VH-VL binders against o27280. Designs and how they scored, part 114

Target 1, 266 residues: o27280
Amino acid sequence: MDSMNVPEVLEIKRIVEESESVKTFIFSWDFRREVRPGQFVMVWDFRDEKPMSVSLIDPVRSEIGISIRRVGEFTDRVHGLSEGDLLGIRGPYGRGFELMGRDILLVGGGIGMAPLAALADEATARGMRVDALVAARTADELLFLDRLEAAGVNISTCTDDGSCGFKGFAHERLLTLEENHDMAAVCGPEPMMFQVMRILDERDVPAQLSLERYMKCAVGICGQCCLDDTGFRVCAEGPVFWSQELSRVREFGRYRRDPAGRRVPW
Below, E stands for the ipSAE of ESMFold2; O stands for the ipSAE of OpenDDE; V2 stands for 0.75 times the mean of E and O plus 0.25 times the DockQ between their complexes.

## First folded at step 3 (VH-VL)

Design p19 (framework fv_bamlanivimab)
Fold by ESMFold2-Fast, scan of step 3:
Structure p19 (fold): chain C 266 residues (1-266), chain A 117 residues (1-117), chain B 107 residues (1-107)
Amino acid sequence: as target 1 above (266 residues)
Amino acid sequence: QVQLVQSGAEVKKPGSSVKVSCKASGGTFSSYTISWVRQAPGQGLEWMGRIIPILGTTNYAQKFQGRVTITADKSTSTAYMELSSLRSEDTAVYYCARDKGWYFDYWGQGTAVTVSS
Amino acid sequence: DIQMTQSPSSLSASVGDRVTITCRASQGISNYLSWYQQKPGKAPKLLIYDASSLQSGVPSRFSGSGSGTDFTLTITSLQPEDFATYYCQQYDSYPFTFGQGTKVEIK
């Protein structure tokens, strides 16, 4: 298959239960169509199509994995599927993460660890030192800890409720970690990413941030895919952005869009 | 520890162009954002534009759009500001500064550009 | 463009004095305001960012306050090295704009 815009019907090869609410669906993949960490695919259940981050990229096994959190009707239906069932996959889309330097910090919140898990695999394969700060509201929402450990990643955890690791938010935990890194990659709730970005900017650590809302915009799905006074070509540049561009975006971390496209505080 | 070192003073004729350099040291150049700010004799500061070297993206003040070109060479950790169609009103000290996106935390020493005769 | 107006344009003060400089934006800029010190023949030096955050290495006698349109830089107990011109800068929107400057002169 040559065209990224034509859905390919693929068989679910394996399903991994990551938590009560998250499953990773694994498919055979032809790596003549390259996939990079930070990119996403459109998943089609033959009724609705939704964007999903690629969480596993394994050229040795010729597999990709897509991690899906159960949050609504579409994801509930997909979670009901079994190995051997079919899904339509279109893509990949969007700009992936770029790696530089010798060491990287990953900061992930909840399902935001999905694209960062794929990035951790690539960074370790490149010979980089990888530190990961894995954040969630509760211990049962911490994702990919075993996979990160197996990859040789140095892991720190935090939960809002203190049920695992540091009690508090990702940015509060980051303030207690005073190690410098050549770069960082951040994915999670937008308010978390904004606070983390500010700390990394103070430390002169260049960071890439994955904006989940921009996955919908990258294929022309959503009309609310704009940032104040940025001039971004969202469909060509997202979902991954460098912190230098986001530092001056008035909406990032402060506003969301309602159904009418109006700015509403977080 | 970040240091920005600019090229030396220039004297230019009206209608010519000038290209000022700004060499960065300390830290990772690809993580920098560089802004250019000028100051006419006895006057205040005027922002001209910025570049994010890792992306190649630039933003210019509308007043200078079409006359200013800001570039960066990652291999030499150097940013450049070229201003064309020079007039006597362009006589100023030109500064490069590291742009955190929110403030300018380190500045070059300035380059005096005089447009005369 | 957002216009930044400083008051006063100049002032005379003695060592040990408390000096206040104000900066007014023509539009709301939240807290996206920085203050710089410039000595004759030298590049500007960052003092304050995000309206009230003190830059590392800057003496604690400098402080900033304000939000929206009205901002203040305060120097408690003025020192000899503080005689300089001070500029505010907004970075809420392009183009970034500066105040006209406030010259703090020895009395």
Scores: ipSAE 0.006, ipTM 0.533, lowest interface PAE 10.0, mean pLDDT 85

Design p2 (framework fv_bamlanivimab; at its last look DockQ between E and O 0.39; V2 from the best seeds 0.00; counts 0 for: pae E 15.8 > 2)
Fold by ESMFold2, look of step 4:
Structure p2 (fold): chain C 266 residues (1-266), chain A 117 residues (1-117), chain B 107 residues (1-107)
Amino acid sequence: as target 1 above (266 residues)
Amino acid sequence: QVQLVQSGAEVKKPGSSVKVSCKASGGTFSDYTISWVRQAPGQGLEWMGRIIPILGTTNYAQKFQGRVTITADKSTSTAYMELSSLRSEDTAVYYCARDKGYYFDYWGQGTAVTVSS
Amino acid sequence: DIQMTQSPSSLSASVGDRVTITCRASQGISNYLSWYQQKPGKAPKLLIYDASSLQSGVPSRFSGSGSGTDFTLTITSLQPEDFATYYCQQYDSYPFTFGQGTKVEIK
């Protein structure tokens, strides 16, 4: 109850450099606090607290991994930490992905591959066939390729600049791929997710998409993570939504909100 | 593929109610948003309301607020629209449709409802 | 409610003709507009969404354009199966509203 809403101070057990801009921080974790792919934690560096996706869930080693892209002041400070340094973690929070059927498509852009890598591990452990479309701006920003391959995932890649795989956006690559999946899971830049969602819906593939919004409380009280048109709170009713839920949300893919709630174009 | 199959035509008296069913097949019903649209004889299309079955949430056009009730039964993959206090101007074909991102990509075959004394 | 006004209300055309139908919204709706085709006794069929995006399976002779308040549907080379009534629909805000329809008849 109270322990889930108060940060626990944990030592960084291991750091994995996923790319020049992305590191995964590994912590020992007591799995009496269950965690599912698609859920997030609030990471506290003793100054600020930010939501981060869980990318590794390993009950055998009693470990979780949190992947963090260097994008600003907070993440710069966290990237400067070493093994043995401390971070506060509260959570997990939010609604995770649900698996259905036997054949799943993952579509991830940039850091959005983090929760999908955790989902891929669970899906392959259940004996599902997993296809992943991994997208980034450039080849050196493609994440988790070796890990996905080792898990038995069938990988397709695309890059904006064509440096690896298909040259173009994820939704353009998706138009050329096989359409016979029981479900899809999508996470990445919101404009990408919007276009991918429309294609999957036209193909009648049930899809779950993971959103990012500004968060403070993470338990649904403050309202900072709300979506227009529905009143959904990303931290409580999401961050994972079914595509049918998002099809009713005007802001999805069309604009974002700053911390003060003002509309800002994508 | 995705199909929406509606209940059959009905003849009703003024002041009564009608309940039209819309059974979805193909895909997963919980992923569907279902809208209801009607069309009076020789007239255009009029949106009435919708339901989001996975959430149980409904939206109604103001014109029908208080007279229309839209429900869904996940176990039978069926949506329902009930219109009460029927008037002669409610004579129309009633369609259910899948709401795909603010527009309607699959439509039921329609249910003719005639209101006469 | 946002009123959608189509022009013309009807037109007569021959196979092979280029046909243009317009739709005007009573206030700005950005590009949140779809077009439907309806044949007698049948349900509407989606043609165009987001003003200009062609629905899968719809022939490329159909196209849409416009933003704000003024929108057009164009059929480049009319075919026998295209004789129908066409409706625009806005989805900028609830309630979703339709134009009054444009009947395209064979000459």
Scores: ipSAE 0.000, ipTM 0.415, lowest interface PAE 15.8, mean pLDDT 84
Fold by ESMFold2-Fast, scan of step 3:
Formats: C-alpha cells, sequence, structure tokens
Structure p2 (fold): chain C 266 residues (1-266), chain A 117 residues (1-117), chain B 107 residues (1-107)
C-alpha cells in the first residue's frame, strides 16, 4: 500500500484569499492516492506539522486545496508564503464523509465550511440536491459562499450579529428550514454541532459530524483522542463520526479539555 | 438559575383527562429538555416522557404511549403534560424536571393528582 | 426496559457513619447514571451525574463510582440532613428508569 507517513514536498500552485484570516493553498495532486471529503493532511513548514482539512478535491484539474485560518505562529508563517513556495504534505488521514440518498444538508460554522465545501462538490457531482446552512459570527467570517453558489448549492446563511442572512445561531436558523433530507453533514464549533445534531436526530436525519480535536487520533496520537472514558471505544478513528456514535460521548458539546487535559465546560 | 413552577393539585374522575403545567423562569427554557416523572404514594419514581421545547419533539415511555401528550409554549416558557383515560393507578405526584444531559438537575415542586371513583 | 436494582432497600445508620448504596443495571449503561436524594414531601435533588460527577452545591462527602452495570453512592461521615431516600437513574436508553430507592434511616 501507499506510504502516507512520509511528507511529500509540494509547490504552492495558487493561493485563494477566502477572508482576512483564511487562505486556501492549492497543490497539484496525483489522484492515484485517493482523497475523500472529510479527510485531512499534515502540513509541514519544515519546522512544525499541523493537521488541516482538505477543502478542495479537483481531479479534473489534478488539484487539492487546504484552507488554513490564521490563529498562531505556525499558521502566521504559512500565511506569509507565496505561490511557488514549498510545503510538506503527509496524508490523507482519517475517515471521510459517506454520501447516501438524494438530498444532503450541510451545516458549517466558520472554518468548518472548509471540509464541507469539498463534500458539496462531490455531492453535486453525484447529482444530489445540496442545501447548505453557512454560519458565522459576522458576514466577513462566512466562507465559500461564491464557491458553493457556483457548484449549484442552495445556500442559507446566518450570523450572530445579523450582518448577513438570519440573525441568530445555526440551530435557530435550522429550525426554520425544511425537514426532509436523506442525510446531513456538520462541521463547526462543538456547541453548535451538538445543538444541530439534536435537531437532526429528532427529524430522523442521519448526520455525520467532523470533530477537529480528533484529527490527531487518526494518525495514532492517543489520550485526548479517546471518544469515551466510560469505555465505549478507545482510540476510535475520526474526524468524522455518525451522530449515533456521538450520542454516547459524554463530553460532546458539554466539555472541552484545558492544557492539563481536564474537562472544562464550554 | 432555573426555577420550575407547577400548577396546583387536581382531583379527577376515572376516564377523564388532566393537564399539568410547568412554567420555567429565566432564559434557559429553550436550552434544555423538560421531562415528566411521576411518583405514586409510597412508591418510586417513574419517567413518563420528555420534550425539547425549541423543536416540539417528544419521547414517551411505552407504558404511557397513546395516553400522554407533552407540549410546550415557548412564548410563555411553559411545558404541559396531559394524561387521558385516567385510572385509579394514575393517582400520583407529577413532577416536571429539566434535562441537562438526560439527568434532571432542577425539579418542579410537584402536582398532586388524585383519581377517585 | 433496563431494570435498575438498588441494595439495600433500607439501612439504619448513625451520624458520622460511612454509608454505601449500590445500584445494578440489567445491562451495560456505560456511566450514564445519576443519583438523587428525596426527603418526604419534597421533589428529588440531583447529587451525582455521569456516575461520578458531583453536582454544584452538593457536599463533598457524597461521591459516586462505577461503570457498566455496577454503581456505588458513598456518603462519608453521614450528617443529620442526609437521612432520606436515594434513587439511581439510568439515561443510556429510553425509557429512563429509576432504582426502587434506598431509605437511609436513623439508628
Amino acid sequence: as target 1 above (266 residues)
Amino acid sequence: QVQLVQSGAEVKKPGSSVKVSCKASGGTFSDYTISWVRQAPGQGLEWMGRIIPILGTTNYAQKFQGRVTITADKSTSTAYMELSSLRSEDTAVYYCARDKGYYFDYWGQGTAVTVSS
Amino acid sequence: DIQMTQSPSSLSASVGDRVTITCRASQGISNYLSWYQQKPGKAPKLLIYDASSLQSGVPSRFSGSGSGTDFTLTITSLQPEDFATYYCQQYDSYPFTFGQGTKVEIK
């Protein structure tokens, strides 16, 4: 099988500025090594490695894209790079989203739209009807709206401050949307995903949720990656989980980990 | 902080229906589910069902399926439990309680329902 | 339905005693178990959730342990206000079910 544990040094082919804080880095990719929406790669700047979701999968152009939000030293350095510069890429890792049925609902918050944008492309290519609820704190933090529109996606937006679309949270907006989808995919802050999951469970819509904190678990880093300290499943693979799996995780949507690994309420 | 205040005691005839109210105070009504639990005199606790107020979605214990209806009025932050076709065995104190993570962290004071023939 | 069985059904204790109450589920419930205290004529009060997490405002002499099918509530150094009936509850699956209760009486 292919060795996914050695970084390939790839040239940055194109950079798309998605917002003031988010850029998508596009690389040529050999699709003999398959990449699925919901999977991630390790991005290496020759000093540090960080997991990043794949946000563009384009076999026609032979390209992948990786969307990176500027949140610290590593991402600041990567944001300083230009087209033609080099990055190391390892992967892909993790289990991706599974598509089923004819209709899919995507619910994304902030950078969580990145893996969902790749999923939208695959779903539309398969002839599925795609509805996307794109949520952010403000209009300037809504991501991928033009790309989703170009793909034929039916878009609803919400912002906490009302600067674009519905004024309110993702789950409040979801309550006003139609209830008939064959499946859903959700990615964003855990409290948002927990509320959305509850609504989808009540509507009998099977949902897959992508959890950023479990990305390292897929590459064999244990401890924080265990789904359930009650013994349900140790070292479960992520980052994508079905809602039925997450319903048994006590911490999902309720607690996070501090730097010492203790449970802290959201 | 959440406070749950229930309606007053009821005396009903067999075959009739009773509707008990549970008013939540504070801004947390839509954040949590409301469960209904009853306790017959000298007996233990029995879960009847729950509602997610923001959705109107309910789950009922099979024993009460077809006889219990749980509703919520978000404008008044009030949940209701209606039990039909009352029997003497339905004589109990009925509690509403807030679900935080499927456990019940705040309880109403209880409503005594007596079914007499 | 998941059957919850408490042991003992009643016990007599003195102030300062260590009291242990057990709860057994008829099938695995992970740690989806809570403990409640009920005094006569009053609504139940949450003590412990997720088998071992102490509810805010509950004295530290109360503790819970266990996972799967066997669970324990411990009261270290029993106080006068602790004479009450205690119930366990599972919330792994619907319908949620309670144990039959354990009455802690003064000796």
Scores: ipSAE 0.006, ipTM 0.399, lowest interface PAE 14.6, mean pLDDT 82
Fold by OpenDDE, look of step 4:
Structure p2 (fold): chain C 266 residues (1-266), chain A 117 residues (1-117), chain B 107 residues (1-107)
Amino acid sequence: as target 1 above (266 residues)
Amino acid sequence: QVQLVQSGAEVKKPGSSVKVSCKASGGTFSDYTISWVRQAPGQGLEWMGRIIPILGTTNYAQKFQGRVTITADKSTSTAYMELSSLRSEDTAVYYCARDKGYYFDYWGQGTAVTVSS
Amino acid sequence: DIQMTQSPSSLSASVGDRVTITCRASQGISNYLSWYQQKPGKAPKLLIYDASSLQSGVPSRFSGSGSGTDFTLTITSLQPEDFATYYCQQYDSYPFTFGQGTKVEIK
């Protein structure tokens, strides 16, 4: 289903400070317009537009949440906004996660936990058992822990500096976990996702991974988010991909293209 | 277990065309990338091209550009390689293979194509 | 095109021997290198991918190493079933290319 391509001007209902660098912006949402975990929206501040994952889907309150990390000029402006201010939202776009089985493993790094948090809510609501491996550089960068715990998610943490949970990287922590799951969903830095995918493949665990690329149109027209050399468009065929699909993407975990189209290593 | 089964041996005349089939089983065909590799008698391996069935997108070696056409039928889980304007130098065993990350983990049994007048 | 050169083109060895085959790329290919074993009348069999990753089901006596331009396939203890032709293959860029092969024969 193609969503509306015209931004809807929405009022920021609430702002949740998730960490020093991440805020979640809450909006009223008409759920006649379906949205799935893993899908993204284009956020317009009336100057620029950026793709952002939906991190909260609340049909009870008729709300969605968009978690945004402060990383540049656009996000700096957005982080300067207050409750009651306006943003343009168009979407949702892209392919979201598909839930299957009884037991699901979520592996997230940094802001990559945003779409996974939404997926966790849906999975637990369906009565699934959800294990989440939440990774970050430091303890204060771990996202959505209280929210996940409240949802009944079994959480394992991993930090680069060992300030919380396992000291090391997500794939290293994953190697210490012997239990297999019916399905895995992964989102975070590509080097992390690449290593995690390899482990999951070796264990024959079906895995879906959410990619981040430079997006402009969000509707599969401009080609800015095309992946070498498959022709996959992250905004159209993704951002959620199966591991089998990503296995055909040479650049995955190795490099990406900047807005100018140049190859830049991870 | 993934299995690729190719069509039988072919004998062709110069200037004619040959179409080799490769039927996949044991997995989801839409998840596959299929490459074609040939091997002349007593020679090494030569990559010809690849297709992503779910997208229908292809990449060909420039050497075969204009002569080779790779297609896929998702409904039958079958990939095809057609080579036109056959020459004696095209005499070889042609292999289909599952292209997993640009290396080939499963191979068909090969199809011998002989081009002779 | 990237040229892949294997050394040696052929070698004779005995069961139990350590066998080393090298592959050199005409330009840097990172770790985008795979190794195959082929027996007469059979399709190639994948042994190693990404230069050093062992394919599932392949005996641990096989190993791969290297990055950039120089790569090595090692068989720590040659077994009777290992007499075959071995090929390296790069997948850094199109077209994918193979080495000319190394035939491992019984001494």
Scores: ipSAE 0.032, ipTM 0.594, lowest interface PAE 4.7, mean pLDDT 93
ESMFold2 (binder alone), look of step 4: mean pLDDT 92; pTM 0.942

Design p20 (framework fv_bamlanivimab)
Fold by ESMFold2-Fast, scan of step 3:
Structure p20 (fold): chain C 266 residues (1-266), chain A 117 residues (1-117), chain B 107 residues (1-107)
Amino acid sequence: as target 1 above (266 residues)
Amino acid sequence: QVQLVQSGAEVKKPGSSVKVSCKASGGTFSSYTISWVRQAPGQGLEWMGRIIPILGTTNYAQKFQGRVTITADKSTSTAYMELSSLRSEDTAVYYCARDKGFYFDYWGQGTAVTVSS
Amino acid sequence: DIQMTQSPSSLSASVGDRVTITCRASQGISNYLSWYQQKPGKAPKLLIYDASSLQSGVPSRFSGSGSGTDFTLTITSLQPEDFATYYCQQYDSYPFTFGQGTKVEIK
């Protein structure tokens, strides 16, 4: 445990430009510390620390990858780094995805494709049939399409503006797709995940959903991480939850929290 | 260590139903998938169906569709297999097994079900 | 349904012998194959999963190989406790199916 809670300063081995706003940072990793799809690490730039999902797990090359979208001061600074620069990495943390069944559906929105890309690699390595619905606002924000195609994944796309694939939202596209999956994994904006979960529940498809926003709580050490007054702790028990667990959480899909901790609608 | 403990032997008449239980201990039951496999005397193994206890999702072998019902009670960490409209050909030892990625790493001791009149 | 055929159906061997059992699938199943050992009156015990991965606690004299349609279980230096019936199982598609079994008997 001590080695997981102390930040290890690692050299950026390679940087992959995923889009204009997303980069994947690749580090050498000692796989004596196991890491699974759906888990996250704390990334420290020597000023601030932020949770980031692991998007690449490669034991053959002894590498992990962390995909980061540019959305604020911390991520702007990290995006300014080059190969050979240093970052602190602590973890991994959280509950990862479970793989069961022969057929899996992945539904990802924007940067939510990051943990699902790692899951797709594991599922295809196990020989599972993988269908991915990749959703974004515009075509240039669709992530990991080349990587998923190289892995043999069956890809469907949708964009809000219709610039690639189906014109509309992920849940609208899902309604037109085949129903035959043993399970699903979903990651993206909460309103999208809520609508997708509802459809999968009606189809009796078990779904696992990743609640990335709540990873920002101090890992397992504060009551502020509770989703509701029920005492359910996302940072200690998540970020991956079964749809059955989320059905009684009043916050899921309905509102988020601002920097002051106040509830605001999506 | 994971352990699966099944209910005791049953003798049933043709046309009746039997319900076999499988209680799990060690590890987290909610993370399991439970499969049921039977074996007729002197014969090989035959998969009947499975359940994901977290969600209640089931899959059944086609030949048992309509006769088999698999359920789970998370509060008691127990899975159940009920087989109806029993025939002499249903005489077998019925096993539950932990199923994670579809191979069966831990098995119950088996429940002998004899159908005769 | 995918049909699993084992060869031989039975074999006689002595302690210290090398034993080889084969399993053939009626269609490609990648590496989704497991091997089980069953002793009379007992539940099956997992030996190998994903065609070649040794289950924790299983002696290293057991090994598996193969992919696609043809698979092999090998027992090097057979021990007295290894006299049992062995089953392969595919888990590529529903319904999961088993081979008919191979009985390893004392010579």
Scores: ipSAE 0.005, ipTM 0.387, lowest interface PAE 14.7, mean pLDDT 83

Design p21 (framework fv_bamlanivimab)
Fold by ESMFold2-Fast, scan of step 3:
Structure p21 (fold): chain C 266 residues (1-266), chain A 117 residues (1-117), chain B 107 residues (1-107)
Amino acid sequence: as target 1 above (266 residues)
Amino acid sequence: QVQLVQSGAEVKKPGSSVKVSCKASGGTFSSYTISWVRQAPGQGLEWMGRIIPILGTTNYAQKFQGRVTITADKSTSTAYMELSSLRSEDTAVYYCAREKGYYFDYWGQGTAVTVSS
Amino acid sequence: DIQMTQSPSSLSASVGDRVTITCRASQGISNYLSWYQQKPGKAPKLLIYDASSLQSGVPSRFSGSGSGTDFTLTITSLQPEDFATYYCQQYDSYPFTFGQGTKVEIK
């Protein structure tokens, strides 16, 4: 418990450039601390600490990978690091994905493919059939296609601008896919996840969705359980939730909170 | 094609406990939320509590707090409702029902529980 | 607890009639209300959810309306199989509560 709450200073073993804006940082890991797809770690650059999803789990090489998109000051500093430099890592934290059945669907948008890439590795290692719908705004923002292909995943792509695969949004592409699945895992922008969840619910496909905004709850930063205005009191750690939990959260996919705590439509 | 099949009728003495089962088929049990609702003879419907099987999370009506326990076994796709310290006024038909967005879209056939001395 | 009151408690009607049943919540519940039909010796059957959405397989003669505290279930052109007891249910907050029921009887 305590050892997971104190950052361990680890050397960056390797850096993989996934795209112009995304890098995967690879560290040696002692797997006496189990890590599951869907969990996250706190990354500390000795100034600030941010939650980052684990994108690679490799017990054979004794490595974990953390994929980070450049979006602000912290991530800019981390992107400036080189192999051999040090970062503080603590965790893992949060509820990971649960695999069930034989045939699974992954639906990822942008950096949301990071935790799903780790899940794809585990599912294929278990002999499951994996279909992945990989969505992005443009072809240059599609992530992990080569890794998913190497793992034997059946890949469909879609881009908003039509530069690769289906032209349109993830949920529009999903409506054209007829394969039935035993479960789905979804990660990406919240409006995308909401639309995808609705389709999967109509098809009676159980879905797990990973919500970045709930990572803070899992490490105790917000001090609250996941509650909404419906009067339901659900005490569950994020970031991964089943669709039946989220179908009752009035805010999911419909509203966000401004700094004053007021609901604002997406 | 969702079906909920409940265990058979029970006759119990005051002060004993009863455990009713509800086996789900069709759809995926891990996506379910199961509620328990009872109906005394000639009376209306009364919600007792619910469970989200994947979490083990339960919510109970205050009236039944301390007497009702709802559980689920994911490996057998079965939910259970146990009611202790039975009284004659607990005589009722007990239903399990699947929640979809809180409303109950599929119901079990009901289990008649009679409490008499 | 939110109290759900149905009106009337019973009504007599003939085949072909338009029947309206009302349900009132003791506080605002938005559109978080469902309607069920129950025949003697049978489990309840979902008719309407989210105040106005018709459940798949339910005849179009059934409709729901309302929001906040006042809700109605309407059956146009009543059929012989519609003689039953009808219940409203709120799912805005715990505990979930039902109306006392409205029995629709043959006139």
Scores: ipSAE 0.006, ipTM 0.510, lowest interface PAE 10.1, mean pLDDT 85

Design p22 (framework fv_bamlanivimab)
Fold by ESMFold2-Fast, scan of step 3:
Structure p22 (fold): chain C 266 residues (1-266), chain A 117 residues (1-117), chain B 107 residues (1-107)
Amino acid sequence: as target 1 above (266 residues)
Amino acid sequence: QVQLVQSGAEVKKPGSSVKVSCKASGGTFSSYTISWVRQAPGQGLEWMGRIIPILGTTNYAQKFQGRVTITADKSTSTAYMELSSLRSEDTAVYYCARGKGYYFDYWGQGTAVTVSS
Amino acid sequence: DIQMTQSPSSLSASVGDRVTITCRASQGISNYLSWYQQKPGKAPKLLIYDASSLQSGVPSRFSGSGSGTDFTLTITSLQPEDFATYYCQQYDSYPFTFGQGTKVEIK
């Protein structure tokens, strides 16, 4: 078996507190094992294993960063760790983002900004012009604004409650933006991504969307991570999909599945 | 709070070996690294190596490779440094230190090792 | 190995003086640098980590700055208890290396 499918135990080199609920854990990384924005790793705390998007890729320092939101028992335990503590990491896994053209729009909601922050670094390094629309429910959930600004990204914000920037949802803010882009990359809550995709499709902007729920499908452990495009359920490798692929998925943005496999509206 | 307590001073003959202990108390032992740093009389600090107790993995400065062995006993929260083929130039105070993100936030009190014939 | 060079090797200063100690790495180490204080007969004590972060319990008169290859430790308004030798240490790569030390004599 390839060495990338075996967990390596790595020391937490540095921890960055991104918000009250999000931390970025930084590890030394051997870049002979390539990693690209949009890919994820499996994080193992020696009890449970969860997929986490790579949010920092720094070949100069030989480091990767993994941003983790505190949402349950596993992530609460990981948030309790300190620099020098150990985590198991395996990967990378999944399809990364593809860059094309000269101008890119990033649309991120909440923790969905994590893979987009890594993409912003790559896009700016390639000399692309990067505009980011950063959305959250409240101002304290807006992530990576300082990092994006330092990278030279043009930032627009919106919050559901109006506590920072435009008061409203990402798709409402997008409708007030006039500039055309060669492509877009989108990551966040599925209902937000669906509305954003629809607007970008109308504007003829090709978009790539990262779907968190398809990360496990990429490592072969998910029975619910499949596309239904011809009346047949098919398993597809994620988490990044082009908007044309998602336009054929009946459930995208409309339904989710509960643990019993039943359809539940968003 | 974490405290590192080292074994007492040693006087050794050239060609012998010495094993210094470092017992951690008041905190977790296995979830951080332990380094050994020595200081010859009137000289600066010299890093010898480190161990990750949970893994048993070690890394040594090349100058000491082949002569130094660092080990850890997780059941007693104790790290050890053994230096063999002692020479007069090995006369020094030997410190253990806890690595937190690789900087050393807690230090042992030091163990004086004198090598004389 | 990364060579760490401190300047000056020693200095004498009066209580209340501002003192600066510099540390230069032979190659880039980002911000992976710490500063330690060592008093005669005692173990070193951590003052600054990650180039500029003050360790808990350390007086605010101590500060660190720099990145890459050039770093500075500053002590504003020297106190009698600041008589000591100060060491920088890089932890960017193995083996970890220390500067040769700077001895600060008060008065």
Scores: ipSAE 0.000, ipTM 0.385, lowest interface PAE 19.5, mean pLDDT 84

